# Ledger of designs, part 89: VHH binders against q9y6x5

Target 1, 379 residues: q9y6x5
Amino acid sequence: LPPKLLLVSFDGFRADYLKNYEFPHLQNFIKEGVLVEHVKNVFITKTFPNHYSIVTGLYEESHGIVANSMYDAVTKKHFSDSNDKDPFWWNEAVPIWVTNQLQENRSSAAAMWPGTDVPIHDTISSYFMNYNSSVSFEERLNNITMWLNNSNPPVTFATLYWEEPDASGHKYGPEDKENMSRVLKKIDDLIGDLVQRLKMLGLWENLNVIITSDHGMTQCSQDRLINLDSCIDHSYYTLIDLSPVAAILPKINRTEVYNKLKNCSPHMNVYLKEDIPNRFYYQHNDRIQPIILVADEGWTIVLNESSQKLGDHGYDNSLPSMHPFLAAHGPAFHKGYKHSTINIVDIYPMMCHILGLKPHPNNGTFGHTKCLLVDQWCI

## First folded at step 24 (VHH)

Design ma9
Fold by OpenDDE, fold request of step 25:
Structure ma9 (fold): chain B 379 residues (1-379), chain A 123 residues (1-123)
Amino acid sequence: as target 1 above (379 residues)
Amino acid sequence: QLQLVETGGGLVKPGGSLRLSCVVSGFTFSSYHMAWVRQAPGKELEWVSTIQGSGSYEYYEDSVRGRFTISTDNAKNTLYLQMSSLKPEDTAVYYCARTQYKYSGEWTPFDVWGQGTQVTVSS
């Protein structure tokens, strides 16, 4: 029988939450499996880009989902939550669920993972839920487990997405111990529900399960604002994305716009597209705008507006506050093994290996995950 | 066809309690996030609380945390706001509305509103 894999994402689950809070169910999951304590995600550290990196193994410049809001100057198309279903935006890469479905006697399922409700390369997930954040975890779990257990061709790859602790992190900030404790406890309970459901259905021993996240969360404040209107007139540019990484499309000479912004704040770096640091792997895509602004950790870029968010993400991917974790359990994984760090793009070749899929060219390194796998030599 | 009907408002003394109700028709609130918003005289609209329609998560504004409780009754398709330890500053017209959370971390604009119910806290 072909191996099966369930990929679960809890949006905005910062890695150090595991050290600062109690997770009885998740710890039990880890005890019987493996843990990667820190996952270095891709720049920018936002939801759409990082979730697509997990399932493609590509940097954002390569898979083409470079932000939650994008603009293509040639077609004049916009990408956002309200317009995310056009395959135009997703077709620069092939996500793993498409690769999986192209194999004989295999199908894929998805509960609201970004991009799974889009026909990418004329292929849409065999089973999927349309995105609705109001749908319960239970309903998502029920659908996923039903598909994993009863589908023909069998579902061999499935994804499950959940919006917490991201929403709460934005609302309360990661430093609100009281509120975040409550939220994280609920997440642990959901993990308990997941494990229990799998055991009840007889899937637990044979299903590989990965629990991870796309990014962390940093504390923001009304005292740490960067007002662009103080530096440049709004008529001189179009704002494609705002904070903490702003994408600027000049309406006048690019150099003039740059000069007006370059010294706008000591807590913000301003880059021409060609000068974006190489370590970000965020240059080689037409969807990246001519100028980007990168705020320092905890700073918010605004337009004569006050931010209501006490937490945010999207910052430099080298910041620990932006890093998620990865835990896994199943026949492919060791038991009781902990690893310090991997790159988020490393998850893709690992998943391909587990599923017996030939990976598309990617930026991941399979060697980084070998110690997690029972069939590999740990170097 | 889409309708939110609010009840439960009134005059109450400081320290008192009120329970607001919002009956939903034309849609199922379990498919949305439901919120309470209030507007005091001469002030801007202020968000108070939000609940996932399925009942998993609740969110509160800081000034009402610990005093207000948002809840739902699925069988009645009704949203509630239990208000306790009311203060004069809580005086406002209270509205129920629907929204949703997005991938980007933003909330959709409220697209369906109730008529509002007046809450007055006064000695």
Scores: ipSAE 0.910, ipTM 0.958, lowest interface PAE 0.5, mean pLDDT 96
Fold by ESMFold2, fold request of step 25:
Structure ma9 (fold): chain B 379 residues (1-379), chain A 123 residues (1-123)
Amino acid sequence: as target 1 above (379 residues)
Amino acid sequence: QLQLVETGGGLVKPGGSLRLSCVVSGFTFSSYHMAWVRQAPGKELEWVSTIQGSGSYEYYEDSVRGRFTISTDNAKNTLYLQMSSLKPEDTAVYYCARTQYKYSGEWTPFDVWGQGTQVTVSS
């Protein structure tokens, strides 16, 4: 009876992988559901910020997860992937699993989605796994399906996160067709396993499933490095985050630091906080540092060391290489419908609609996703 | 008392095969990624292969793909590297090491290492 939704992320799944590689299982999923070919994500195009934007419908400046590495000058707290569990960082927004499980007779389940093992507004996902990248996809899926089938109160919203193709995209770069074909074949097999498992457990017909991602990936090169140490001494600033969007906290006069950096490379834009382009929606939060450096696509900001990554993300969110896709299947969705583009913040109000939840104030536009849904008048 | 112990190194001819083993103690093997890393004489450390501790997801460096197979045996708490079609350029000390992948898109530094086992490929 109650509507159910499973939200799945394959980290770093660039939208045009769908056109450039074979996905028999994902294409079957799409054929019987809907596809959004490009999802315009939020700046910066990094993992923590974009996963939180999906589940809050907010720009990064509004939800407060503004990067994978952050510093808050008032509390002197530092956020990183090894130090991400303090609710302080997450409490500037209310993610959908919190809203969902506060409804009467509902609960939420999570396998590894960023933030789901944190008590946000004193509320942690009803069923969850502590983050551990070494847990197999099969175990994540087994836990999620067990919770969807056996919980009281019933699990009506569940999330499932997987680290690929992000890990391999960083290692090989998106232009390495041999390695990425193998990686993406493995991911398609996991999607096949997911669908088959849901069918075997009797969940497939009545569960809404969204398969999406947080960002894409662009090719990097040892020939495209920006050496920050060549432009400025470490003693003049604290480095909060490095590449491809560096976050600079000046230790001396901000204008002096800006002037040392502004001509460092023609392949890097240097912004004082007030000069960050308005289209980024990346200005109005204390966690955004006084100076940011934004590398051009495919360029890597380094200190005095070479980069080992051949692919990266975090760049300007207008770049098609930074965009993921969205596919969905289930009773709420049309069959065989293709849509060109939505904004990543639009996913949240759509999910709230599917689940019968009142969305919190957000930056998404429900109208952008109406054509995906069977209960809505298209256009 | 975390411990990684490699065995199975030796002298082999080009085109030969060898199986390296790494016995693990002192931590929950399935909670980490396990890797093989090698160092040829006069060269820097080179990553070879990584596997989820569950044994279900593997990564290979291009130069060894199709020739080397990483695997685990949970009952024996052991990591393996099956090497075939060995070449002189595979000559190195081979280490097993522990790592983890993070949301940020980074692998953690290898925090636990074995002593290494010498592999020599020569005619």
Scores: ipSAE 0.675, ipTM 0.859, lowest interface PAE 1.4, mean pLDDT 93
Fold by ESMFold2, fold request of step 25:
Structure ma9 (fold): chain B 379 residues (1-379), chain A 123 residues (1-123)
Amino acid sequence: as target 1 above (379 residues)
Amino acid sequence: QLQLVETGGGLVKPGGSLRLSCVVSGFTFSSYHMAWVRQAPGKELEWVSTIQGSGSYEYYEDSVRGRFTISTDNAKNTLYLQMSSLKPEDTAVYYCARTQYKYSGEWTPFDVWGQGTQVTVSS
């Protein structure tokens, strides 16, 4: 009865990879569906925040996952990759899998999407995998398809997450055509496997599939380092997050810390929390620290050491290098349609529409995605 | 007790082949990424290759791609490095090590290391 949706993320898939590399399988997927060439993501352009924005439709200040590393001064709690399971961090929003499975006769399934192994509002995805990056794409896909075919109540919303091309983008940089071509070919083969598996199991014609990403990647260099220890003694602050957006908790007077940092580098903007540009929508949450440092594209904030990364993300969300793409196929979507751009927060109300769910209050605009959908007036 | 034991090192002529093994005990091999890392005399550690413990996805340093093959036998908890077309520059102590990739885009520090096995490529 209700339509089904599979949401797939390939982490760190920069939008212009599509035009700069060969993707026979993804191009076939797009030809039979829709493409959004650029998705404007949320600031900061990091993995945890943007994956949660996709499934909540909210800016980071509104859903509370404001970085990959966070500190809450009131509760004295810490969030990191190794400490991400406390529902406290996730409970400022309701992700779509929670809303979906609370409906009569519906379940949700998840293979590794950030947050799906956490009981958010005392509700964990009906079927899920605990995060483990060593689990193959094939096993993730096998679990998802088994749950889509064999669950009671039926799975109507499913997610699937894969770590590439983010890992390789960090290691090689997006400008390394030889290595990135090899990496992206492997990803295209995985997309081919996904489509073939769905066809073989009889799911392809009646399942809506979205393939997207959380952010892009920009080239870094040992020639573009900002040495924070050259500007301020580390005893004056606690470092909550470092690069490319540093989160600074002063140990002394905040204005004194700001003054020591403001002339540190012409390639870094220093903001008091109240002075963070409004266009970032990154101010109104206690988890945003009193001072943030925002490096220019391709610059890396370091302590008194070198950086090993040749690619990074987290920069200003107006940068095209930070933008992912979105492709979709299924009965809800037009065929052969290309759209220029949407905001990443627009994906949530579109998904709610496809699934017949009432969206929670959010920052997305359904009208931005109407042209993708067969049941809507585009104009 | 967590343990990684490398074997298969030795002396070999340029152009020769060698197979390294790393036997794992004390943890579930398929739940981690496994790597080969080498250290030439007087040099820093150099990453060589990494594989998902499942055996399904692998990475190579450019200088060894096409010459070295990383693989696993999960039934035996064993990591392999098949080395071919060996060059004098490949002379090093070869270590196996454990790591994991995280959502944040970071690899965990290598937290379990073997003692290493010496590979010497000399005419």
Scores: ipSAE 0.676, ipTM 0.862, lowest interface PAE 1.5, mean pLDDT 93

Design ma9
Fold by OpenDDE, fold request of step 25:
Structure ma9 (fold): chain B 379 residues (1-379), chain A 123 residues (1-123)
Amino acid sequence: as target 1 above (379 residues)
Amino acid sequence: QLQLVETGGGLVKPGGSLRLSCVVSGFTFSSYHMAWVRQAPGKELEWVSTIQGSGSYEYYEDSVRGRFTISTDNAKNTLYLQMSSLKPEDTAVYYCARTQYKYSGEWTPFDVWGQGTQVTVSS
């Protein structure tokens, strides 16, 4: 039988939650598998970009999903939650579920992973759920496991997406121990449900399962706001994305806009596109706007509106608060092995290896994950 | 047609309790997040609480945490708000509305509203 892989994402699961809270089910999962304690994600540290990086192995500038909100100046198209189904935005890369279906007589399944309901390169996931955050984890799990067991051609790659603890992190802030403890316990219970379901269906021993996340969460405060309106008139620019990385499309001379913003706050870096730090790998795409503003950790960029969020993400990807974790279990993985750090783009070549797929060109390094795999040499 | 109908409002003394109900019709309750919002006289709309229709998660505004409980009865297609330890500042028209959480971390605008029910907390 061909190898099978289930990729699960709990949105906004900060890596250090594992150290600060109890996860009996997840710890058991880890005990029987592997753990990567920190995953360095891609800049910007937002949901659409990082989820696409996981399944493509590419930096955002390469796969073209450079934010949750985008604008293409040539076509004048917009990308957002309400307009994310146009293949135009996704076709700059080939996600692994497409590769899985095209390289072999295999199927892919998806429960609400970003992009899975879009025909990318004229290929859509064989099975997928339309995104609806109100659908229970149970229903998502039921569909995924049904497809894994009963599909022809067989589903060999599946994804499952869940919105917590991101939503709660935004609402309560990651430092709210009382509320976050409650939320994280529920997540651990869901992991328990997942494992139990897999065991009941006889999938546990043969299915490779990766549990990860796209980003962490940092604490925000009403005392740490950057008001752009105090620095520049709104008539001088179009806001494509706001916080913590603002994407600015000037309506007047770019230099003039830049000069008005460059000293707006000591807690915000202002970059012309060509001056964006190389370490971000966030320059070489037309969808990146001429000016970006990057707030310091915990600072929020606002207009004449107060932010209701006590937690946020999207900041510098070198910040530990932005880092998720990765845990995995299955025949491809060792048991009881822990690793310190990988890059989020390293997940793609690893998954390709597990599935026996030839990876597309990517920014990942397979060598970074070799120690997780039973069939690889680990020095 | 899409419809939300609130009931259960009334006059109550400080420290008292009320239970609001919102009956949903025209759509599947479990396919949305349901919320309570309130508006006091001369004040802006204020979000109070949200619950995932499937019942997995609930959210509360800080001022009502520990005093209010949001819940659902799917069989009755009804949203509830149990209010306890009521305060004069809780006086408002209470509305139920539907929303959804997005990938981006934003919530959809409330697109279906009830007519509201008056809650008055006064000695």
Scores: ipSAE 0.911, ipTM 0.957, lowest interface PAE 0.5, mean pLDDT 96
Fold by OpenDDE, look of step 24:
Structure ma9 (fold): chain B 379 residues (1-379), chain A 123 residues (1-123)
Amino acid sequence: as target 1 above (379 residues)
Amino acid sequence: QLQLVETGGGLVKPGGSLRLSCVVSGFTFSSYHMAWVRQAPGKELEWVSTIQGSGSYEYYEDSVRGRFTISTDNAKNTLYLQMSSLKPEDTAVYYCARTQYKYSGEWTPFDVWGQGTQVTVSS
């Protein structure tokens, strides 16, 4: 039988939550599997980009999902939560579920993973759920496990997505111990439910399961705001994305716009597109706007000094607060092994290996995950 | 016809309790996040609580946590807000509304509202 892999994402699960809170179910999962304590995600550290990086092994500039909100100047198309279904945005890469789906005697399933309800390269998972945040984790889990268990051709790759602890992180801030402890307990319970469900179905021993996240969360405050309106007139630019990385499309001379913004705040770096730091791998895509603003950790870029979020993400991907974790269990993985750090793009070649898929060209390094795998040499 | 109808408001003394109800018609609240929002005289609209319609997640603003409980009855398609230890500052018109959470971490604007129910906390 072909290997099976379930990829689970708990959105906004900051890596150090594992150190600061109790996760009996997750710890048990880890004990019987592997843990990567920190995953360096891609810049921007946002939901759509990072989830697509996980499943493509590509940096932002390569897979083309460069933000949660995008604009293409040539086609004049917009990308957002409310407009994410156009394959135009996704087709610059081939996600693993498509690769898997195209294999003989295999199919893919998805429960609300970003992009899974879109035909990419004219291919969509045989089984998928349209995104609806109101659907319970249980229902998502039930569908995914049912498909993993009973489908023909068999589902060999599945994704499962959940919005917590991201939503709570935004609302309460990651430093709210009372509220976050409650939320994280529920997350752990959901992991318990996942494991229990798999055991009940007889999938636990044979299914490879990866639990990860796309990004962390940092504490924000009303005292740390950057008001763009104080620096530049709104008529001089179009805002494509706002905080903490703003994408600016100038309506006047780019240099003039840049000059108005470059000294707007000591807590914000302003980059011309060609001057974006190489380490971000965030330059070589037409969907990246001519000017980007990058707020310092915990600072929020606002218009009219209005903000309601106590936590946010999207900041420099070198910040520990932006890093998620990765845990895994199954026949492909060691037991009781912990690893310090990998890059989020490294997950893709690992998953391809597990599934016996030929990976598309990617930015991941398979060598970074070898120590997690029982069939690999690790020094 | 999408409709939300709030009931249960009234006059109560400080420290008292009220239970607000919001009956949903025209849609299934389990397909949405349901919220309570309030507006006090001369003040801006204030979010109070949200519940995932089909899940186990609730959200509260800090000022009401521990005192207010949001819940649902699926059989009755009704949203509730149990309010206890009421304070004068809780005086407001309370509205129920629906929303959804987006991948980006934003909540959709409330697109369906009730007419509201008046809650007055006064000695």
Scores: ipSAE 0.848, ipTM 0.929, lowest interface PAE 0.5, mean pLDDT 96
Fold by ESMFold2, fold request of step 25:
Structure ma9 (fold): chain B 379 residues (1-379), chain A 123 residues (1-123)
Amino acid sequence: as target 1 above (379 residues)
Amino acid sequence: QLQLVETGGGLVKPGGSLRLSCVVSGFTFSSYHMAWVRQAPGKELEWVSTIQGSGSYEYYEDSVRGRFTISTDNAKNTLYLQMSSLKPEDTAVYYCARTQYKYSGEWTPFDVWGQGTQVTVSS
């Protein structure tokens, strides 16, 4: 029986939700498998970049999806959540589902993972759903399990994406225990449904399942706004992305724009591209703009005096609030093992190992995940 | 021909209940998120509640949480708002509207609106 892997993301699942809320189904999944308590994700800590980092093992500067909103000065193309299907944006890397289905006698399947409905290097997932956030978890799961059971060549790599708890985290904030408890209970029930479905279909014992996320969430407030309009007139720059990492394309002298922004707020760091901290691995791509503004945790950059956000993400990837978790179960994984931390880019080489794939050049370190795997020495 | 038609509004005493309906036509209901938005006399539009078209997930404004329930009947292409424990402050025209959630964490602008139904809460 060929090795099979299902990669599941619950968007915006902050690692410490596991400690602060009740998850009977997820905790049982963890008890029967492995947990990585904190996954250090990539900067910026946004959805498109981090989902692509998971499946490529690359930093954002290397895979080219550097934000949820982007501009390419050479082609004059814009990327956004309404304009994300041009393969141009995705073609700077090769995601694992492409590598997998190009192998002899293998297919890939996808339910909504960012990029899986795009023909990357002229190759689209063998089975996929076009992105639509209104499709229920049950329908996504039904499609994935049908494809895992009924495809020739067999589906050996599958992905499943769900928008929660990100949507609710933005609306309520991670500190709203009443609302977040209700939301997270629903998500735990979905995890229970996932496991039960896999058991009933005879997939559970021979399928490797990873449950992870792209980023966390931090509390925002109307008292923590950075009003960009107070520091600089709109006519001096083009705004590519706003909060919490603003991407600024100067229309006038770059130093003049920088000087107007430098002292705008003590709660915002202003970087010329060449001065972006090396630890971000966020410099060497033309899609990264000449000036970025990085708000402190819980601060929101605005163009007016108000914000509707009660929770947000995108901040410095060293912040524990930005970190997701990883849990896994299946024949490749130990039972009852907990690991403190890995880097999100480490997930890719681990998945390649499980599937017997040759990884493309990447930033991950296989050694960081060896302790999760039954076939490896943990040193 | 995209159409949203609200019904179920009326006069009600404080503490009473009403059920609003929004019948949709011209698009696949389950492919979108649906919302209720209200406008009190002399006030701005206020978002009330949003639901995934599948009926799986819902969101509420704080002022209505625990008192209002949004729901769907996908077979009938109908959105509901069950309103209970009504207060004079709930007096408004209630609209249903269409939106969508995106990977970026943003909601699309409301692009299709109903004509509204009046809810009046008074003793």
Scores: ipSAE 0.672, ipTM 0.846, lowest interface PAE 1.4, mean pLDDT 93

